# VH-VL binders against Putative dimethyl sulfoxide reductase iron-sulfur subunit B (dmsB), part 28

Target 1, 262 residues: Putative dimethyl sulfoxide reductase iron-sulfur subunit B (dmsB), of Halobacterium salinarum (q9hr73)
Amino acid sequence: MTNYGLVIDQERCIGCQSCSLTCKQENNVPMGQFWNRVLTQGGDHVDTPSGDYPEGGDGGTLEMTYQPTACQHCENAPCVKVCPVNATYTRDDGIVEIDYDKCMGCRYCMAACPYNARVFNWDEPEHRPEDGTGDVAERPQGVVEKCTFCSHRVEDGLDPACVVNCPADARIFGDLDDDDSTVSKYIAEYDTHQLLDEKGTDPSTYYINGEMSPGRPWKSKKLESELDDDEAAKAARRRSGSVENGYDVTPHVPAETAGGDD
Below, E stands for the ipSAE of ESMFold2; O stands for the ipSAE of OpenDDE; V2 stands for 0.75 times the mean of E and O plus 0.25 times the DockQ between their complexes.

## First folded at step 5 (VH-VL; framework fv_bermekimab)

Design n01 (from k06 with light chain R31D; at its last look DockQ between E and O 0.02; V2 from the best seeds 0.00; counts 0 for: pae E 14.6 > 2, placed apart)
Fold by OpenDDE, look of step 5:
Structure n01 (fold): chain C 262 residues (1-262), chain A 122 residues (1-122), chain B 107 residues (1-107)
Amino acid sequence: as target 1 above (262 residues)
Amino acid sequence: QVQLVESGGGVVQPGRSLRLSCTASGFTFSNYGMHWVRQAPGKGLEWVAVISYDGSDKYYAESVKGRFTISRDNSKNILFLQMDSLRLEDTAVYYCARGKYSYGFRDAFDIWGQGTLVTFSS
Amino acid sequence: DIQMTQSPSSVSASVGDRVTITCRASQDISDWLAWYQQKPGKAPKLLIYAASSLQSGVPSRFSGSGSGSDFTLTISSLQPEDFATYYCQQANKFPYTFGGGTKVEHK
């Protein structure tokens, strides 16, 4: 069975906010709202470092760590449990969704979410941009919204917009139930943590600790499972982590974009 | 047992202000969003405003926006409608109504007051 | 704003008759529709919510159907106490809007 998840390599993240912006564009997120946030461990404000500036120019603990945060698509989702009309539900593929036709805007799910990943649609929905990249239905006023892992794209065999458009290749999306998927391999290979794991929500999002991964192993918009043999081979080479395979561990804008404009 | 009672209506001059009150009893007032709905004589129903259970959210019909203010005192079980800059077209029976849900969104109105009439002197 | 159009504006009927009232929304409102009954000099009474959910204490002769933009209130067998004006109301988004009403009167 498919169970989609996300691995985020924080060491690769450069805090560029591309994931936040592309998500907003792709999903027509209302003004002032964001499904994807890039937080910092140093504080609540954007780009707040942690630690202290080194005295005398040596030592110190000053560090900038970005914490990309969206809906974690929890397997034990409190938002699903508290929804009085069962508008929030878990799909067969593990994606937590909101049925907007059922959602009554009570916002209980917002209070229940320990990640503060949900937003409320206060205003009338704005029209989809004419040149929008996704076929996303408008959401009515008075409903709760959140990351859908770009289910509309995933259903078409495409990676989420935030993954595709990450210039640092810091985001890896795939099937957690597939041992051969990059997400599964990275979770097995690297030290990872999940946000607020003590809460028992069982997030489907993992963050890589310390060691930098090769990142997203391909440049295609496709899901890894939808890659052809050549693309898969290319991805395999990147996963090997070998310089001989021509991958660069330095965060950079991908040279190749496979597929159409996002 | 569950009851809403409006008060404060009367005859007013255009441009003046009026404050309507609605007293709730028989239920936990603070658990419900509250609405104002008005009805001009011989006409249909018009939604006016809503306030969430805790007063944190308010929404108004365009026809009254900027002129009317909805508020509530949960300690006293009272809903208010401050009506400023009153116009002739504001002539109506004003009903307070309990929203079926506390948050006030996608609500139906399951409990109604008897209404209070607001009219204008010629 | 969402416009709600009720039809007919009035209907003459007799006790025992089947009465059907239609409400059409100018856009899709899913099932976020309520029906009210109002008698002269009285406040409206909620009959049905979510297009088909009969409220407590409302007789079973009342029923609602529909989704999207077309909705119907049906009184299967009109009773003397059912002569009144009926309104539909969309609850999909602000501002909430009512239909123009349907007066059910004696034939």
Scores: ipSAE 0.020, ipTM 0.567, lowest interface PAE 5.6, mean pLDDT 86
Fold by ESMFold2, look of step 5:
Structure n01 (fold): chain C 262 residues (1-262), chain A 122 residues (1-122), chain B 107 residues (1-107)
Amino acid sequence: as target 1 above (262 residues)
Amino acid sequence: QVQLVESGGGVVQPGRSLRLSCTASGFTFSNYGMHWVRQAPGKGLEWVAVISYDGSDKYYAESVKGRFTISRDNSKNILFLQMDSLRLEDTAVYYCARGKYSYGFRDAFDIWGQGTLVTFSS
Amino acid sequence: DIQMTQSPSSVSASVGDRVTITCRASQDISDWLAWYQQKPGKAPKLLIYAASSLQSGVPSRFSGSGSGSDFTLTISSLQPEDFATYYCQQANKFPYTFGGGTKVEHK
């Protein structure tokens, strides 16, 4: 059965903030709030660099690894367990969601989340544009919110906005229960970790660190499961890296090209 | 207007049973978890029991578990505490209290009744 | 069971004084702590919930702080109606438990 997850390749991530900003645009996130934040790691604290600062004109050796952080859509979610009215719940496809009609604004789920991924809409939210964005309504005041895995897009066969708009192709979304999915293959093939795995939350988001992956191997906005056979074959070749070593350098020409996919 | 009124307290013999009632008015009773809290004369507060908004979940202090039963009738807006096998140490003023939350989970008590006294004679 | 240790057991104060009452839990209760005021012959009244959230209708001179295991109720400028007994209550786990109380008395 479908179990959505996310792989973030920290070796590819350049810290550009595109994922955070496109999330605000797509989900009509109020000004002054972020559902996704790009943190730095590698220093003594999160958001600090490690290595030597440049001194005396020397180039130094500062190392920065970026850590885009949002709701991890945990399988063992503390936020679900503490909700007194069942406003927050886990869908059959693994997405953790909030029913805003039930949310009473008590905010304990914010305290229970070890990732600080939840935000509270204290004030009347200010939006730009004022009428809303990205196929989602204006956010309600007085409720807790977080990353939704863009479930409105996923239900339409599209990848989350942050995945599609990552210029480094560092974000891969897919079905963790499908051994043929790119997310499952990368978890098997690369050294991955989960944030705060000692907390036992069982996150659905994995981070690649060390060897750089091929990244997101398809360029369309579609979910991987929605790719046609030609698109899927191209994605498989990009995952393997075979196009640079002469395996398949000729363009794939389908039998029907008129008025078709471009 | 929001009000809780306890009744059914009095003087009983040890080992007997007693049922306390709490009548709610001025709010939608079936949206709230309800609690019993007791206070022995001259002593501090002791939480006794909770029942969720729909009656599906009940929890008890260890000192009363197996002897007391909390229940509610949402059609009549009444909370009950059935107290069996009463002991002298159960002497207290018993308060019914409204929780802020439906399930009684991680709750605080924002509305209290005036209390009903349970004492013993021999 | 989570034991709640409240101190002091009593405090003697005058109108206008700042009064501080502490409450310590035997284990981490996050911020799930409430404070109550009780006057003789009366039911308790909720002052603070979730460690620091002021209940509606409670004067702003009351404030709560703390998290984890150490909590404080502060009355910034004691008023004549504030002479009472104060209780803390943990709400993290069943059974809910109260502190032993702190009586705030007139000098």
Scores: ipSAE 0.000, ipTM 0.413, lowest interface PAE 14.6, mean pLDDT 83
ESMFold2 (binder alone), look of step 5: mean pLDDT 94; pTM 0.958

Design n02 (from k06 with light chain R31Y; at its last look DockQ between E and O 0.50; V2 from the best seeds 0.00; counts 0 for: pae E 12.1 > 2)
Fold by OpenDDE, look of step 5:
Order: sequence, then C-alpha cells, then structure tokens
Structure n02 (fold): chain C 262 residues (1-262), chain A 122 residues (1-122), chain B 107 residues (1-107)
Amino acid sequence: as target 1 above (262 residues)
Amino acid sequence: QVQLVESGGGVVQPGRSLRLSCTASGFTFSNYGMHWVRQAPGKGLEWVAVISYDGSDKYYAESVKGRFTISRDNSKNILFLQMDSLRLEDTAVYYCARGKYSYGFRDAFDIWGQGTLVTFSS
Amino acid sequence: DIQMTQSPSSVSASVGDRVTITCRASQDISYWLAWYQQKPGKAPKLLIYAASSLQSGVPSRFSGSGSGSDFTLTISSLQPEDFATYYCQQANKFPYTFGGGTKVEHK
C-alpha cells in the first residue's frame, strides 16, 4: 500500500521561501494565506536566529535554523478526528485531504492541529492557476484548506511543487512503504526527528538532523551519491543558483510511476 | 424554551440611525453564530449580516455594507444591528436568526425571532 | 453573488396533492441548500438543510433532493397546514441568498 511522506533536510534549506511561494502559486492559495511556511527556530519572526552573539568576539552560539512547516499528513491526525462532518479524511495513499463540499468551515480542525498547518478561506475563490501548473480545483469561501502534498500532481506521477522547485533539493517526497524509495532510504540512513512527536500524531514528515544528505535525487530514483559524473555535474549546476544554468523543474517520479531516467 | 426576541424597530426618517436588539434565551448564546435577515413588505427574504459566536468574524450583504454594524454582547445574550444612514429601501421586518452551526459559515437558520418592523415616515 | 431561481412562483393545489418546488443556483453550491416555510405574519421555519436533511419536528411528507445547482422540495401529500410560502437559501458563499419564494395556495 502506498503511504506518501516527506523528508526535509534542514541543513540544505537556505530559507529562500521558494517552497512557500511555489506552493501558493501551484495551489492558488488565497492572499495572506500560506500552506507552506518556512519558520525559524530562533523566534516567531522570519529569519530569527537562535543563540547569542559572541561576547568579545569569542564563543558565539548564534545559529540560523530554518524549519519548513506545512501539514504533516499525520497518520493519527487530530484534524480528522474532530471533523464533525468527516470533511477531513485520510486517503488510501496516506494523504490527508479535505472534502470541500463537506467542509462547513467550523475550524475545529484548525484548533486541533498542533502544527497550525490549516488556513481558512475568507475570500471568494481566486482564478485558476495558469495552464501547465496543474489542475487545482477552486476552494469555496468558508472552508478550511491546507497542504495536499499536491495530490493533483502526485496522481499524475509528479512530485509536489514545493519539492520540485526547491533550489537546494532539501525536500524529498515518496512512498514510506517502499523500502527502495529515497524517503525510506534517507529515514533509514540519517538521524531524523518529527515535529511534536510527543503528541502522538504520527506525522508523515521527517526532518534530517545533523549531517547533510544528498538531497532530492535528480530525475531518478538514485541518490545523489549514486549519480554518475555527468549527472552529478548537472545537479551541481542546478544548486549553483546561476541563472545561466536555470532550474530544471522536471519532477522526480514517485516510485509507483517510475519512468525512465533522462 | 429557545427564543429570540427582536426590539428597536419603528418609524424613522431617511438618513437617521436605528439600533435593533435581539435577546436570546433558552440556549447558550455564546455558542452560536447569529444572523440578521430582513423581509420587505410583500417581498422575499434577504440576508443582511452574520456575526460569529465570539464576535471575531462579521460579514454583510453588499446592500448594507458600510452602513450597518452587527455586534453582540455574549454576557447579556443580546445581538445588535446598528443601522446608520437608513434608506427607504431598508424598509422591512428584521429578523434575528440563530445559525445552526456556531461558526456562522454555511449556516442555515434554525431559530428565528418574531421580527421587528422598520418603516419610514413620509 | 449566487442567484437562486425558484419555480414556480405560485402553485395551486388541493389537500392530498403532491407538490414539487424547484430551486436552481447560478453556480454549484454542492449540498449547501436550505428550505424554509413561512406563513403569513410569521417568521420562516427551517424545514430542510444540506439539500435533504429533514429538521427535527418536520413531517416526513417533506423531502429535499438535489446537488450542485438543481434542487427540489417535495411535499408528498399536502396537508391543510402546508399552505404557505416556501423559500430556498444557499449557504455556500456570502452573501447568502434566497430564492424568490413559492406560494402554495388552495385550489
């Protein structure tokens, strides 16, 4: 059975907010709302470092750590449990979704979410995304919405927009039930943590601790460390941030729909 | 007994202000979104405004936006409609109605007051 | 705004008759439709919500159906107390809007 999950390498994250913006564009998220946030561990404001400045130039503990945060698609989701009309539900593939036709906007799920991952649609629906960015249905006024792992893309065998468009390849999406998936391999290989694990929500999102991972594989199921010289060079060019090299936005194909390596 | 009782209606001159009140009893008032709905004589129903259970959210019909203000005092179980810059087209029976759901969105109105009439002097 | 078109505007019927009232929304409102009954000089009474959910205390002869944009209220066997005006109301988006009403009259 497919169980989609996300691994985020915080060491690779540069706080560029691309994931947040891409998500907003891809999913036609209303103004002022974000499904995907990049928080900092140092405080409530954007780009707040943790620790202290060095006294006398010695012994500084100042550190910047970014905490990309969206819906965690919990296996034991409190939002699903509290929904009085069963609008929030878990799909067979593990994605937690909202049936907008059932959602009555009570916002109980917002209160129940320990991650503050849900937003309320106060306004009239916005226009659809441009052609080529996916087919996302408009959400009505008065409903709750959140990250869907870009289910509309996933159903087409594509990675979520935030994953594809991460310039640092910090986000890895895949099937947690597939031992051969990159997410499964990374979870097995690297030290990871989950947000608020004491809450018992059993998130489907993992954060890598400490050592930097190879990041999101490029156009294949291969780890970056498994890439040949040409592939590695291509990946390196993408990470350089050079406008000349551009970003290859070709999504990594999930395990279920594995196509050929280009 | 669950009940809503409107008051404050009467005869008013155009351009003047009027404040309607709706007193709730028989239920936990603070748990419900509240609405105003009006009905012109011999006409249909028109939704006017909603206020959420805690007063944090308010929405208005375009026809009254900027002129009417909905508010509530949960400690007194009272819903208010401040009507400013009144117009002849505002002539109607004004009903307060309880939203079936506390949040006030996608609501049906399960409890209604008897209504209070607002008319204009010629 | 969502326009609600209710038909017919009036219907003449006799006790025991089957009465059908329709409501059409200008856009898809899913199931967020309510039906009200209003008698002269009285406040409306909620009959049905979510297109088909009969409210407590409402006789079973009342039923609602439909989804999307087309909805129907049916009175299976009209009773003397059922002569009234009926309204549909969409609750999908603000502003909430009502149909124009259907007056059920004695034939």
Scores: ipSAE 0.023, ipTM 0.592, lowest interface PAE 4.6, mean pLDDT 85
Fold by ESMFold2, look of step 5:
Structure n02 (fold): chain C 262 residues (1-262), chain A 122 residues (1-122), chain B 107 residues (1-107)
Amino acid sequence: as target 1 above (262 residues)
Amino acid sequence: QVQLVESGGGVVQPGRSLRLSCTASGFTFSNYGMHWVRQAPGKGLEWVAVISYDGSDKYYAESVKGRFTISRDNSKNILFLQMDSLRLEDTAVYYCARGKYSYGFRDAFDIWGQGTLVTFSS
Amino acid sequence: DIQMTQSPSSVSASVGDRVTITCRASQDISYWLAWYQQKPGKAPKLLIYAASSLQSGVPSRFSGSGSGSDFTLTISSLQPEDFATYYCQQANKFPYTFGGGTKVEHK
């Protein structure tokens, strides 16, 4: 039984905006809208998301900590509960999606989401190029949009675009119900937190802060579950890394749980 | 209990202006998108305009765009239709209608007023 | 603009008859269609919204079906109070548009 989640290592994140821009390109996100936004302060309230993106080759402004923020794909999703036509729903694999044919544009889900992760098409969406980008259909005027965990890629055995294109390897996607997955191991071995945990939404996105992880330990665009034996072995070696260049100079080895596999 | 009452209709000269009002009672007016729908004598229904619950979004039929202005006063529970540059083709009964939804998108009209007649002659 | 075509334009029917009215949209409107009843000298009354959802207080003899571009209103057993004109209305895209109406007449 699969339950997809995401770990973002804030110690590895460099604030480059690659995740937000790649998301726009992959998912055909309209001009002026962002599904994923990088907050320059991080680790606090994000009800008014912000960030900086490259302009004319400019690298933007970088701060001490960064918090890439999109839909958290909550297990206890308030957006699912408030939708009067069931346009917002949770898949069997834990991904929260929107059926745009059913969406009536009432925006109750935007009010219910504490992360401000949803955007609304007030006007006809505009794309450049005019026919759009990627293999994802344009959404019409009058519907709500958000991050999909790139379900179209996941169904093809591929990691989300923002995961693959992170130059700092700060984003790890996988099955939270598989104790052997890298996301599960990192949640067990590192100090992780969920945004606005007190709201009881049970986010499927976790953030590492304080101790730097080894990052995403495989290089291919495949889901971890799709790696061949050689790729999986290389990933396992890489994720056994240690904390370096910091206050704890002693090698850190992820701990194992009793009765589990590593 | 729930009621919409239109007023302001009457006989008017072509090219002049008229302001219709719709007074709402028996429900929380500021929770609903509001519409104007008109019906020429002996003819079918024509949607005219919508305004969202807070007045932030407005949309118009092409036949009235640029001439009519929809507005609302949520403190007084009143919907307005300002009709400028009136034409003979605007002759109709004008209905105030409550939408089922706050923003007026993908809406249906669950409460209607009795209508107010706008005519030029005869 | 999305054109809504109702058929038939009129129906002659008796009390107890099953009456079927159709509405065709010029493009896909998903399920964003409503049905209204209007009696002479009165305002319209909402019967069905979202293609098949029965409005509160409307008798269960009224039903709606369809999606995409073809929709149907059915009155399972016509009552004396059901002689009226019926309109469909699409709500998928502005401007909202109505069908031309179907008059259900005695006989």
Scores: ipSAE 0.000, ipTM 0.477, lowest interface PAE 12.1, mean pLDDT 84
ESMFold2 (binder alone), look of step 5: mean pLDDT 94; pTM 0.958

Design n03 (from k06 with light chain K93R; at its last look DockQ between E and O 0.47; V2 from the best seeds 0.00; counts 0 for: pae E 11.5 > 2)
Fold by OpenDDE, look of step 5:
Structure n03 (fold): chain C 262 residues (1-262), chain A 122 residues (1-122), chain B 107 residues (1-107)
Amino acid sequence: as target 1 above (262 residues)
Amino acid sequence: QVQLVESGGGVVQPGRSLRLSCTASGFTFSNYGMHWVRQAPGKGLEWVAVISYDGSDKYYAESVKGRFTISRDNSKNILFLQMDSLRLEDTAVYYCARGKYSYGFRDAFDIWGQGTLVTFSS
Amino acid sequence: DIQMTQSPSSVSASVGDRVTITCRASQDISRWLAWYQQKPGKAPKLLIYAASSLQSGVPSRFSGSGSGSDFTLTISSLQPEDFATYYCQQANRFPYTFGGGTKVEHK
């Protein structure tokens, strides 16, 4: 059975906010709201370092650590449990979704989420940009929304927009139930942690600890270290952001409008 | 029993202010969004405003926005509607109503007060 | 704003009759529609929410149907106490809006 998950290498993250912005564009997220945030461990404000600035030339402890944070798509999701109308549900593929037609805007799920990953649509739905930045349906006023792992893209065999458009290749998406998937290999190979693991939510998101991992191999199940010279060269070209190298930097536009709740 | 009781209505001059109150009993007032709905004499129903269970969110009909203020005191189980700059078109029976949900979104009104009449002196 | 068009504005009926009231929204409101009954000099009473969910204490002769933009309230067998004005209300977006009402009168 498919169970989608995400691995994030914080050491590769440069805090550029591309994931946040591309998510917003792809999913037509209302103004002022973000499904995907890049937080810092040093404080509540953006780009706050942790530790102390070195005084007198001595070794300081100042460190900038970015904490990309979105819905964790928990296997034991408190948001699913507290929803009085069962608007929030877990898909067969492990993605936690919201049925916007069922959602009554009570925000119980927001309170239940330990990650503060959910946002509320206060205003009228945002319209899709004319330039086609994504084929996601408008969400009505008065509903809760969050990261969907870009289910509309995933259903078409594509990675989430935040993964595709990460210039640092810090994000690896795939099937956690597939041992041969890149995401599974990364989890097996590297030391990882999950956010607030003591809460028992069983997130489907993993953060790499320690040394920097190789970047995501685009549309490959191989680790970057397993790539041959030609594959490695292609990967290098992709990191440069060149579209002619087959790196999909364009938001997904499905060929057929599926009547979906997105 | 679950009950809402409006008060504060009366005869007022245009441009003046009036404060309506709604006292709740028989239920946990602080768990529910509360609404004001009005009805002009011989006319239909018009939604006026909503306040969330904790007062953190408020929404108004365009017709009253900037003039009316909805508030609540959960310690006293009272809902308020401060009505400023009153107009003749504000003539109506004003009902307080309990929303089915805490935040007042996608809400229906399951409990109603008896209403209080606001009219104008000629 | 979402306009709610309710029809008919009035209906004459007899006890035992089947009465049907229609409400049309100017846009898709999914199932977020409520029906109210109001008697003269009284506050409205919630009958149905979410298009078809009968509220506690409401007789089973009342039923609601519909989704999207077209909704129907049905009284299967009109009783003497059912003569009143009925309103639909959309709850999909602010501002909440009501239909114009349907007065059910004695024939």
Scores: ipSAE 0.015, ipTM 0.541, lowest interface PAE 7.3, mean pLDDT 85
Fold by ESMFold2, look of step 5:
Structure n03 (fold): chain C 262 residues (1-262), chain A 122 residues (1-122), chain B 107 residues (1-107)
Amino acid sequence: as target 1 above (262 residues)
Amino acid sequence: QVQLVESGGGVVQPGRSLRLSCTASGFTFSNYGMHWVRQAPGKGLEWVAVISYDGSDKYYAESVKGRFTISRDNSKNILFLQMDSLRLEDTAVYYCARGKYSYGFRDAFDIWGQGTLVTFSS
Amino acid sequence: DIQMTQSPSSVSASVGDRVTITCRASQDISRWLAWYQQKPGKAPKLLIYAASSLQSGVPSRFSGSGSGSDFTLTISSLQPEDFATYYCQQANRFPYTFGGGTKVEHK
């Protein structure tokens, strides 16, 4: 059986917002709402840098770590447990979805989700352009929405839009139950974490910090499982970090920085 | 013996205010979303407003938004409609109606009151 | 606002007739449509909700069908108490809106 998950390499992420915007375009997300948000960490507030600004003359340091955040597609999903009409459910492939014909707008799932991953259509949804932006039907007033792992694309053998359109190759999607998948290998090979894992939700989204991965190693928009043998072989070599002329490539280590208070 | 009884209708001058009440009995009032629906004499039905079971969410028809306020007192089982800046086109029988659902979304009105008439003096 | 176009505006029928009333939404409302019966001087009475679900206490001669934009109320064998005006109502989006009504009258 498949069990879809996502790895986000925070060392590769440049904070460009491409994942947020392409998600909005692909899924016909209403104006004023985002299913995928790029947040910052390490400051006093979300979306603020950490470190010191110069105050009295001497230089400080600024550090930003970007945290793209959407529905984590949890295996122990509180949103599924609280839905009184079973509108929120987990597919056999691990994707958490909403049946909008069943959703009655109670918003219990929003209160239960620790990631704030769900949005609610209080008013009639507005779109720009007015005709909408994708093949995904608009959702009505009075329902909850969230990231779907682009299940409409996955059913067609394609990676999610945010994965394909990440210019830093920071997002890898695949089958967590396949030990040979790139997502499974990266979870085994790199230091990963899950957001708020102490909450016991068992997220299907993992984040890499500290050591930069090779990123998404295939160039096509296909799911990894849909690659032909030639494409798969090229992806495997790219995953290993091989480069032209056969040189071994070590990940860039952060340059030592000097920072002090005045 | 589920029942809704409206009161507070009458004859009023344009531009003035009126408050309608709806008293519920025979069911747990605080479990249900409540609606106001009106019907001008000889005309069809027009939805006016909804309030969620706990009063936290309110929605209005555009024709009354900013002039009418829906509210409820769950301790007394009473639904209210405060109508300000009344206009001649507000002439109607006003019904209170119980929604099938607590939040007023996806709703149908399974219990109705007998209605209370709001008209204007000549 | 979602406009609900109800037809016909009236129908003449006899006891025992099959009566069909239609309701069209100006945009997709999924299955979120209700049907009401109203007699003169009385409040409306819910017959059908969610397009096809029969309200408790409503006789089985009433049935509803449709989804999306086109909906139908059917009375399989008209009874004397069924002469009334019938309204559809969408519940997909605020503001909720009603059709203009269909008067079923004896002839």
Scores: ipSAE 0.000, ipTM 0.491, lowest interface PAE 11.5, mean pLDDT 85
ESMFold2 (binder alone), look of step 5: mean pLDDT 94; pTM 0.958

